# VHH binders against RING finger and SPRY domain-containing protein 1 (RSPRY1): the designs that were tried, part 18

Target 1, 184 residues: RING finger and SPRY domain-containing protein 1 (RSPRY1), of Homo sapiens (Human) (q96dx4r300to483)
Amino acid sequence: LFLKEGRQLTYEKVNLSSIRAMLNSNDVSEYLKISPHGLEARCDASSFESVRCTFCVDAGVWYYEVTVVTSGVMQIGWATRDSKFLNHEGYGIGDDEYSCAYDGCRQLIWYNARSKPHIHPCWKEGDTVGFLLDLNEKQMIFFLNGNQLPPEKQVFSSTVSGFFAAASFMSYQQCEFNFGAKPF
Key: E = the ipSAE of ESMFold2; O = the ipSAE of OpenDDE; V2 = 0.75 times the mean of E and O plus 0.25 times the DockQ between their complexes.

## First folded at step 10 (VHH; framework vhh_8emy_2)

Design o5 (from n2 with W108Y; at its last look DockQ between E and O 0.14; V2 from the best seeds 0.00; counts 0 for: pae O 7.3 > 2, placed apart)
Fold by ESMFold2, look of step 10:
Structure o5 (fold): chain B 184 residues (1-184), chain A 123 residues (1-123)
Amino acid sequence: as target 1 above (184 residues)
Amino acid sequence: QVQLQESGGGLVQPGSSLRLSCAASGFTFSSYTMHWVRQAPGKGPEWVSSISDSGDSTNYATSVKGRFSISRDNPSKTLYLQMNSLRPEDSAVYYCARVEYDTYGPSYAFDYRGQGTQVTVSS
């Protein structure tokens, strides 16, 4: 959760942290299924289902990973509490000015309900996707199996802190989060 | 203007094969990831398959994996879906789709421009 990859940077670690990072069953759209250990989510509904994690990031450099279980449409990244996840209207992470998301199925970066292409290939089952938030440099960096995209900075025009790991799922999509309990 | 035209559907028996085609025009086809999405009666749209702009990578919904094969021919601006071992559950209208870049809208939506092609697998 505190590690930076691909650059010479310093990082911050909370030495006395007792925070348990997991998907927040109290900050989730109505139909998303969350595993008992809180690290895996699956949508079986026709709506665009979303969740935030339990930990709010306000400073420093943070990193988490996701394992792709199904290779369909999911949007994964960072969102503040101001993001609305309107599941029946098709809005998810990346569909407002307070969130930014990586889409490995459709090869897109989503911000403010607009998309742009990225250069990663389509993700495959078993792939590891990395998500870095650098609140010192005000940038977000996405990785596919260790391969870095150019930094994303647009969200910082609208907000500068208070981010949660977050994801949105189309029907039958599933992934597993690693907030640092397992080695990266 | 952007056009997508699906064809190749029909009424077939279980276990049959069909090959769907999608003719594209009005945009740089080779610059877009392309998708097949289907809609069955009484259900919302269901993503079926995607193929990268170069054609180098593909993805499939779990329900069709191993039976369907997506492909594209960038010179002819054509997207294909080879559908083998068809089941009654595959009956739907099939649409080819893209996601238009830098256009405001809910990210759940695909850009559907054609009427789709009906696939009906009789029981």
Scores: ipSAE 0.740, ipTM 0.879, lowest interface PAE 1.0, mean pLDDT 87
Fold by OpenDDE, look of step 10:
Structure o5 (fold): chain B 184 residues (1-184), chain A 123 residues (1-123)
Amino acid sequence: as target 1 above (184 residues)
Amino acid sequence: QVQLQESGGGLVQPGSSLRLSCAASGFTFSSYTMHWVRQAPGKGPEWVSSISDSGDSTNYATSVKGRFSISRDNPSKTLYLQMNSLRPEDSAVYYCARVEYDTYGPSYAFDYRGQGTQVTVSS
């Protein structure tokens, strides 16, 4: 469990709750299970499964959080419509130039199919990961339990708008999304 | 052709140490983050450790932190994993892996990996 007290965000954030964003059952790979309320995803398959949310960010500063239910390999972050989630080929968020993902299990940032290490410790069950998208400054910022990483800007060389919250899951991984339904 | 070949595994007693090696060829080794992963029978693959291209940054799974040490020698294109204070739960096939993009299936998260080396920790 993470204590939200003391968390510092550099930017004024806009949550997706006002638009009732949820995981898009119509924009999801074949074997990913989404909860009825659209805020939780679980991969029961052996394939790398992906999903995008229902809301497209075209401007402004947006923020959402994910609660880690299982601590295995997941790639969570932002992806555009141009991102190709091919579960049978193992492509997910961060595996193309139109997406960027945080991986708390392997402690990596993914972009354009390449990874780089980050300084956060491995995520644990119950941890909260924060995702800030600033289209004004053209940067993405990832948080683990309120601890901020340096901004990621590479993805904006390929695209500058049209981002969805998105996640890719290895087998038996699960996480819960908060697009603003609960206070951050 | 990208090739990774692990060695150094074996049967050891709890509390003992092993040093694994991985010989890399067929690519610019010094340009890639390298990983160790392991898989025990009946279990899914488990990420163990990673080291940046330059070797300046290392990461470890919580289960091995403080006991394992990853290193690399870029001129010889070799990756190492020093395993100390081994436990029975460390028993697995250990793979050297390179990441380009995630691949299909839980055992194929890395685009390239070797054949693996068996590590068995038993009294």
Scores: ipSAE 0.017, ipTM 0.333, lowest interface PAE 7.3, mean pLDDT 86
ESMFold2 (binder alone), look of step 10: mean pLDDT 81; pTM 0.818

Design o6 (from n2 with V99I A109T; at its last look DockQ between E and O 0.10; V2 from the best seeds 0.00; counts 0 for: pae O 2.2 > 2, grease 24.8 > 24.2, placed apart)
Fold by OpenDDE, look of step 10:
Order: sequence, then C-alpha cells, then structure tokens
Structure o6 (fold): chain B 184 residues (1-184), chain A 123 residues (1-123)
Amino acid sequence: as target 1 above (184 residues)
Amino acid sequence: QVQLQESGGGLVQPGSSLRLSCAASGFTFSSYTMHWVRQAPGKGPEWVSSISDSGDSTNYATSVKGRFSISRDNPSKTLYLQMNSLRPEDSAVYYCARIEYDTYGPSWTFDYRGQGTQVTVSS
C-alpha cells in the first residue's frame, strides 16, 4: 500500500465497505453501546468494554479508520476470535497474544499485555486514526492523521490470519468507525 | 546512561543526498531495534525508518521508501541514514531513537533519542 502524495489519509487499500463491515452487536461486551448504523461505540460502564467488527480478514490488505470522539483511554486495532474479552478483569484488545492495539491517550501500543511507547502525540477529539492490516507482509500499521508508525509484527508470531477490527473502551469513551462508508 | 548523538545534517538543494550518523553508547547497541524519526517546525514527530538488532530487517515510512536507506554497524555502535533524492518536505530535525518496552500497565517508558541534527532542503 502507498500513501498518495499530498493526501495524508489516502491510501491504496482494500475497502471493507464493499462487504458492509460494521461493529458486531453479537460480539460485544455487555455494557458497550453500539449505534443503530453499527459504526459508533460508546462505553457507559465502569468496566473495560470491547467489540469486534462483523468481517474476518483471512487474506490480503485491509484498512479502516476511527474518528476520536472522546480523548480518553481506548485500545483500538485488530483481534482474532481467540482474543478474550474479559471486561470485568480489565482485559481488552492488545492484552493477549491474539490482538494488537493502538492507544492514543496513553501513547502506547499494546500486545500480549505488554506496552511500548509510540511517538504520536496524545490523540484529540476529531483526530483520525488509521489501521492497516497486511497479511501478505504480516504487519499492522497505525496512523494518526496520516502520520505512520513503524510496523507491528509481534502478533503474527501467535496468529497469521482471522483478524477483526476491534476496540476496547474505558468509561465514557466514544469513537466512530469508518470501514469505507465515507471516503478515506 | 543511554546516549545517542546524531550528525551529518546540513543545508542542501533538492535532489541532493545526505548521510546521517548516530553514535550510541551506554547500552548493548546490538540488542536493540533502532529508529530514525524527524520533526519539522509546527508538526508532530514523524517516524522515518527502523532497523532490527541484527540489521536483517528494515522498515520505512511510505514518504521516504525508495529514497532513504537505514543501516547499522554494531561493532562501532553506529546507526546510519542514507538520504537520496531529498525534497523540501524532508526538511526537519532528525533524531536517532531507541524505544523501551513496558510491562502491563498504564505507564509508558521514555524513548531515548539524541539532540538531533538539522536537515534543510531548499533551492
């Protein structure tokens, strides 16, 4: 995939909109609210709530974006079906070996319950976070307003396919997902 | 104490080349993935390139891929960035960086980087 010159958020990528990907109300923790159109999530509980999308990526290159509505703690990225949503224990996306997540609030990348810092500033309301999954190269790439981070490859030591777009939310956090319904 | 010192920056014309160096000390250089990042005035930091501990794996930001080349010499504890076909948008302070990992928790560890070296591409 390539970044188009002069357009920070424009990439050559596979669009999930063609398959009508949305947040999966049947694969969500108990207290996470999903909008009727399935593209927005909000946590109204004190627990760490999680959700996966409806589409499983088994091959190819895929990309989606999230608009930050609130700037608190969220862990957003990719997770397989083997990832555990333990909302009462505080486990979310990136807290096991089958998921990896970007945290713009604490400026961290999460994998297997370990974190490492990234160089992006804290995300703000209105920011756009990009998520690229390349199963051919076995890498995940995160973007903030088009600014690219180093590829994440650790998760592929545990799994190489079957990924869903996924997110975990602390209390009163909210974000909007774009799987291709709007132009990137 | 971890120390990183960048050098090799300067003022050059578009299309020209520069080679940056980073001298590392205070840690086992050959055990860490190393990075180049850059920051232009008024902009946030931008990741440029990374190289694995052994040097067997390299990665590049889309904006510099095909033009920049990262390398390292572990015996001399030196990181390099060969920059070809420079453009005005490449103008920034360039930093050598090492990222440290944390255990599970809300805290994050400070990333080590030097004072940086200024690269200015202008006609």
Scores: ipSAE 0.195, ipTM 0.639, lowest interface PAE 2.2, mean pLDDT 88
Fold by ESMFold2, look of step 10:
Structure o6 (fold): chain B 184 residues (1-184), chain A 123 residues (1-123)
Amino acid sequence: as target 1 above (184 residues)
Amino acid sequence: QVQLQESGGGLVQPGSSLRLSCAASGFTFSSYTMHWVRQAPGKGPEWVSSISDSGDSTNYATSVKGRFSISRDNPSKTLYLQMNSLRPEDSAVYYCARIEYDTYGPSWTFDYRGQGTQVTVSS
């Protein structure tokens, strides 16, 4: 499969791996539903459900987008394989030192199980959320409908590469990922 | 001490309206996104609605959008939920909630402090 990283930054990372860029049905918590095309996830359980994508980012600058299908509590961002999520204890992406997440419902950035407010409005159904990982500058940048937040750098004190797109979902929440198959 | 006190619930017929209130104290109310969460017997918590710290942005669960309206009055430290066209499936205890900033703990959480207010819509 040929994955193209987002066009906005004019940097592409090409992988000739047999694994498509999609949500990983083998790296997902027990009750999360993943669509047949692998780009959409939904939680219908009362538990906090998590998933990583199939593609590991080791170098360069990468970008993906998510369409908000439901506007409730989801945490979306980047996590390494060392992120355990600990879903049975209510921990998800952003709740350890190896992951960082954007929360557009509660207007929070999560890192190491601590939250801080961000200045974006609450996301709404149909919004596009952008997720930039820059391994050259060691920063993560979150966008809501093209408007960026200040860079997040805290996760790089604990890890420097090996990131996956990842997300965690409360009950009845749903979003759709775009890893580059659809134009940004 | 952080306190959230819910009121305005009751027993009503389908199609009725209710307005819930939440009085907040013990924290800087205007610095927090506020939420309504409901819980029916035998079910887990269900997020209902959120409003940004400034009040500029609101969001609703799909099941209540178009029927419920969240608002806040930061000077009086009060959160509201106007509930119109109530249905039997809206029956639950309703809580107002926040998330305390920079506190270590699982992110699957809402910081409840009150007893909630019971809404019962007869079928």
Scores: ipSAE 0.598, ipTM 0.814, lowest interface PAE 1.4, mean pLDDT 86
ESMFold2 (binder alone), look of step 10: mean pLDDT 80; pTM 0.806

## First folded at step 11 (VHH; framework vhh_8emy_2)

Design r1 (from n2 with A109Y; at its last look DockQ between E and O 0.01; V2 from the best seeds 0.00; counts 0 for: placed apart)
Fold by ESMFold2, look of step 11:
Structure r1 (fold): chain B 184 residues (1-184), chain A 123 residues (1-123)
Amino acid sequence: as target 1 above (184 residues)
Amino acid sequence: QVQLQESGGGLVQPGSSLRLSCAASGFTFSSYTMHWVRQAPGKGPEWVSSISDSGDSTNYATSVKGRFSISRDNPSKTLYLQMNSLRPEDSAVYYCARVEYDTYGPSWYFDYRGQGTQVTVSS
């Protein structure tokens, strides 16, 4: 499901055609493997590896999806540029005040290095996870196979804009991003 | 105080089965997703399997899928791992674990594992 809301969303399809939305090989921790097309990431290191995508969201409503390739520990969501990748210390996306992440392996939402349980079942290989950022209502919404969780708002007490799609990976974990090139 | 006690490991031949147990105390076991994590010498920890708080949802690492089965018994506060068709690469110390809710700390790690139980598979 593609969502259009606000002036910036009116131009998103054109911008994606003109800008290649992908994982940013220049904004990634030391050992994360990124596919040649920039849409898959895999960790084979013992550290907690992270990446941001190439596009920055400053206004409107945005949505992307991830296909779960492996069902282990990944933390996927949204982070600003101020979020730090501390791979050898075990801090990733959701482990500071500038990021919020969904963890479908451990059934957790991560914000500010604290976890809370969510009601989705554990994700499985082949599942589709959705990530909505609404900068008008200041909320993030996570979906598992179309089923939504209650909105997350806590990150907006620390920051209000400038978000990137982002993810962190435990060893042997892999997923594939869809920023809109494939229909949702 | 939170305590986890693993048991059931041993020295076995390839193709054998073992059943690991983890006795939990000091927390509301039925409120937590539980995990098995293993660590071989000279390697980092490897996630093996997870089971939801109710036990109705499970996940497995690719390397063990189809051979291992996680289960839990919430009344007895016990987590299990049935390991079938064991291979030499399954040799490791096996830990049961949780992630404590609403507690500051790096998210990469698993909390409250016990001493672990050694599994050794050799010909």
Scores: ipSAE 0.761, ipTM 0.885, lowest interface PAE 1.1, mean pLDDT 88
Fold by OpenDDE, look of step 11:
Structure r1 (fold): chain B 184 residues (1-184), chain A 123 residues (1-123)
Amino acid sequence: as target 1 above (184 residues)
Amino acid sequence: QVQLQESGGGLVQPGSSLRLSCAASGFTFSSYTMHWVRQAPGKGPEWVSSISDSGDSTNYATSVKGRFSISRDNPSKTLYLQMNSLRPEDSAVYYCARVEYDTYGPSWYFDYRGQGTQVTVSS
């Protein structure tokens, strides 16, 4: 993954007590690489790799951020346990009725394998994407560098709870997640 | 039905003071840690302050420490944020939020959050 030979494993040095959520190494596509602290993902494969986080939202409001490390095709947002991640078939977040994803490369919102354009410019390396899930209002809100898009509500016609932060990566794409370990 | 309603926001000059209120209803207010959070235009949300259920413990973001004071009145089910020495960078929508557990940091999971009140600090 992100380890160097002959060195102490990074996760042994990192205090993870402050990390309330991380990428789930047990709920990830076969070839996606996750950092030892569980906050960074990188796809070195030719397949469309996906991952869900460890925290399930059944009620309330949750917000997290992603820093764009590479500016290629990624689909980042929310997915339930019923979402299907088929890495060899190109299915990821937003490709079924149980997930919704923001794509800053192609400037699209994905839901149920359908896309619609959004008004944000293409994301760049270093950009911050924000993800707000509000189950009380049944809406998802996406942000780019703090700029808000109109709420997405379609996914709530299929499901109203049990959401995870989730992301799908095209080849050679990488991003860093902030689930509250650092100030936004 | 759980409700949180913020008030007290407005337009003020730098250096001035403002007091925000959050009226809670529909739950046992005294059993919950309460938080203030804010979001400024073009920025992500920022945790501001928290107060324990009994009010005996408080915590503040570094950016507001020494200037802001969080308090609560459990009998009236009201949360307060006294904001002194306001700065332009304090301009944001301020939200009160509830969590089911005690926390003094930006976990950014709230089971309920108000609609917010706008605070604008400008000369």
Scores: ipSAE 0.412, ipTM 0.765, lowest interface PAE 0.8, mean pLDDT 91
ESMFold2 (binder alone), look of step 11: mean pLDDT 80; pTM 0.812

Design r2 (from o5 with A109Y; at its last look DockQ between E and O 0.01; V2 from the best seeds 0.00; counts 0 for: pae O 5.0 > 2, placed apart)
Fold by ESMFold2, look of step 11:
Structure r2 (fold): chain B 184 residues (1-184), chain A 123 residues (1-123)
Amino acid sequence: as target 1 above (184 residues)
Amino acid sequence: QVQLQESGGGLVQPGSSLRLSCAASGFTFSSYTMHWVRQAPGKGPEWVSSISDSGDSTNYATSVKGRFSISRDNPSKTLYLQMNSLRPEDSAVYYCARVEYDTYGPSYYFDYRGQGTQVTVSS
C-alpha cells in the first residue's frame, strides 16, 4: 500500500496475495491449529503457540491486517527466521531481539522479552489491526482500526535479515489474517 | 512494594451473583491494564477479563462474556469483577493481575501477588 497521495512511487506494491502468502504450517509451534485456507489460527493448548507466514520480505514497504476473532492475549507483528518459538517456556513473538509484537489485550508492545504500554484501547472482537513494515526507513507501525502508533525501530538494531508476519496465541485465542486477498 | 488483595468470594448457588474487589498499592494503578485470572483445581490458569488503564475499554473470555463485567476506580486504586448468572464451571480461585512494564521475561504470564479469593458455585 502507498502511504501518501501524490508521492513519486518509491515502494513496491504491498499486496502479499499475489504471492499467495499464508500461515506456514511448516513454521509453526506444535499445537497451533491453522485453517484449511491458511489465514486463520487458533490455539486450543495451554502453551504459547506461534507461527510465521510463508513469505520473507527484505525490501520495500509491506502491510497486512488481522481481524480480532477473540479478544484475549495474542502477540502479533513481525519476526525474522532467527526468532525462536519456545512454546512450553512461554516465549513468543516479541520475546527476543528478532521480533516485535503488538498486544491489544494488555495494551503492550513487546520487544526483546520486555513490554511497554501503547495508547490504543484494548482491542475487541471484530477490530482490524494493521501491521506495516517499512524496510526503507527501518520502522514498524501498528494500527488499530486505522489509528497508528509511533513507529517501532528497536528490532532493526539486532537484525540484518528479512521479516515474516508472525503471531503468538494464548489458549483459546483466534484471529484471521489478511495479506491482501481482501481489500484493506 | 506492589500489593494486590482480592476479596468478595464465597459459596453460592447457580444463578447467583458475586462482586469481587481487588485493592492495589505500591504502584501507579492508573498506568496499568488490569486483569482477572482464575484457576480451578486440576486446571491451568484461565484469563477471564481485562480493562484498559483508563477504564474505557474492556474484554472478556468467551466463557464469561455477557455474564461478567470488569470495572475500575482509579482514584481508589480498586479493580472489580461483577459476576452474574454464576455456573458451577466458574468455581475457582480468582486473582487480579497486571504485567509490569519493561521487565525481562517470557510474555505468557500474568503477574499476580495476592492469595486470590475463592468462588464456589454448587448446589
Scores: ipSAE 0.697, ipTM 0.864, lowest interface PAE 1.2, mean pLDDT 87
Fold by OpenDDE, look of step 11:
Structure r2 (fold): chain B 184 residues (1-184), chain A 123 residues (1-123)
Amino acid sequence: as target 1 above (184 residues)
Amino acid sequence: QVQLQESGGGLVQPGSSLRLSCAASGFTFSSYTMHWVRQAPGKGPEWVSSISDSGDSTNYATSVKGRFSISRDNPSKTLYLQMNSLRPEDSAVYYCARVEYDTYGPSYYFDYRGQGTQVTVSS
């Protein structure tokens, strides 16, 4: 992967050739709005709305980016099909053992409904968050504007494949996704 | 067989200039966006610069913007990095890397880089 300005590279090879991904309008919470091109999501509801992308990662190293449009609470990362999104109960990505999420607003990493702080500053509008999934090494790596966090490995105790890019949004939050449509 | 071979590195003083080259072979060079990446001791790889397949678009890391210039010669399958006003913090192994990008779909991957060339900036 080659990231935009100020971004760090973790791997010598990153394969995204199989990704024709977009946000899945058929795998989305009730009130989440998805753009016509399928690369932007906005929550206009008071519930915690979630969405998975259309591409399932079963092997290899994969990467996508999110541009922060609003700087409120969002949980963005990876989730399997076994992840349960309960928008009215506030359950989203990272709230079960089958998902892990980066929260740049609260500066937390979420897994199995547990959070731990990370060292990144709060994300701001316009920031780019990077999401690396390495199924070979069984690790997830999060980036903020190219700055890498230590790998997350806990989720792999519960599952080792079948991950989708996924995100959960608090009210009035919005993000743009890049699954390779634009250079990283 | 895809090959990328960097050259042009060396030991130089701060403020000096170097020009790196990357010789590409084994693929259609002109069809790929090319990048420079560097890695300093104890640090992860850092993206430095990129240039589109046609050469009409270039990008730079903030840390090198205004000092470095990326270019390419597609007929000779060569990538260049002109590094001016070098600083000690520019010291690293510099790699050229190939990226395949589908402009018509969400397809993008980095699949090859060279062995690197050492750049050391020191008084």
Scores: ipSAE 0.026, ipTM 0.417, lowest interface PAE 5.0, mean pLDDT 87
ESMFold2 (binder alone), look of step 11: mean pLDDT 81; pTM 0.824

Design r3 (from o5 with T62P D102E; at its last look DockQ between E and O 0.10; V2 from the best seeds 0.00; counts 0 for: pae O 2.3 > 2, placed apart)
Fold by ESMFold2, look of step 11:
Structure r3 (fold): chain B 184 residues (1-184), chain A 123 residues (1-123)
Amino acid sequence: as target 1 above (184 residues)
Amino acid sequence: QVQLQESGGGLVQPGSSLRLSCAASGFTFSSYTMHWVRQAPGKGPEWVSSISDSGDSTNYAPSVKGRFSISRDNPSKTLYLQMNSLRPEDSAVYYCARVEYETYGPSYAFDYRGQGTQVTVSS
């Protein structure tokens, strides 16, 4: 049910009958395909397609995971409502001051449309990528198969609103989100 | 100045193999994840494969996985793509690419500077 960690308790304070944690078909760029269950997304377009989840977090510690279905270019992380999807211009999650993203194909962390290398190997199909948001300490932490990177803090200097899980997809890329329905 | 020069393309029959090469200069090749991207007529660019800076980790687009193999030789600053069991849908101009660190720009983009090398698979 729960991991022994504060972020699980914060997540459970949300009334699930009013909010379902899934990808938001009403907060998505033009061509992204979202599965009927709302947990899987795929791009088949030549543009850079993006989505936010249905749930905004503004306090506490939160964690979600993604299963890599295809190992190509995806940028997955956290974005506020102010982050803009510019699919035909190639701007997605991590390409403004309101979002930060992990890129396991190109081994990059994206913030404010600038990249830096990270030390994780390239992700592979079936890998589990973890995304921690600590709103108490104002940090984001990315994990590949349980191995963490140093915290990312820069996004908090520009934003004052809550965050959504978010992702951007290059052509033919696909992943599946786990917001806690399956054990971590 | 950053230079990337692709070679090794050609006209082949389905089922054939080709090996592409990319000679790199003007940057620290061993510090960069390197990529192959292809562009077919009338289509946008398509990511094909990536290899980590050390060469220890690789990944592939679903359409080429099991048939293509990316490799690199850091001392000679050369990136390779071995393409086996070629199909007509693999026909494209192939580019090698990197993403320049800490440079502002849309993240969809790759930094590629070469003319590419044409691969044509026809019956």
Scores: ipSAE 0.622, ipTM 0.827, lowest interface PAE 1.5, mean pLDDT 86
Fold by OpenDDE, look of step 11:
Structure r3 (fold): chain B 184 residues (1-184), chain A 123 residues (1-123)
Amino acid sequence: as target 1 above (184 residues)
Amino acid sequence: QVQLQESGGGLVQPGSSLRLSCAASGFTFSSYTMHWVRQAPGKGPEWVSSISDSGDSTNYAPSVKGRFSISRDNPSKTLYLQMNSLRPEDSAVYYCARVEYETYGPSYAFDYRGQGTQVTVSS
């Protein structure tokens, strides 16, 4: 796995194109809007809305990307089925021990309701965020426009498999997901 | 109980500097990432800066980067915000904030913050 800063990641070992993953309209908080093709989410509500994708990762290395449409607060990353969505309480991805999220607006990593700063600049509209899940090495790696952060490993103390791509949105935030429909 | 008390605000001219302080109590200060947020009249809360528990990592909103500097003294449980090259658009109530878990409505929400200190930048 060659991860080079500043480059779009091509994972030859992971063919997501054969897996038609999309945002799960049946595993989404009440007020989050999902596009018809299942690859875009928008929050028009005053609550913190969340969604998981349709594909569960139980083994191997997986990667997906998100295009930032609005540059406000979102928490995007990985979550298991044990992660809870409590939209009215502001409970989202990264707020429990079963999920971990990247926040490019506040420049934070979220795990178990705790945040820590990362070194990436604030994301902007049009930016691409990359999400790598390596269950072999038990690590998550976040990318901004190809620049990678240090691996996150804390979540694997509570769970080692069964992860979904997941995201939480503050009001008026929107992003587009690429689970392999387009080349990375 | 968690308490945060901001101070150091005031009325200053554009281009001037201010140093805000936040006194923390009621929790293990050194175990938490701390934040500064601000709210201007008629606007929603805006995240300004954060500093890791140890102080090793700092982040800034694009609007203040290069002008503001966040720091902390864990033994005294104090958070600081050095604000240089102040602009009229920096005028707001500034809050010290702790995040245990995020709560969101239509704008930023933190679980704990102080009463705030007013910063007014005007010629």
Scores: ipSAE 0.040, ipTM 0.536, lowest interface PAE 2.3, mean pLDDT 87
ESMFold2 (binder alone), look of step 11: mean pLDDT 80; pTM 0.816

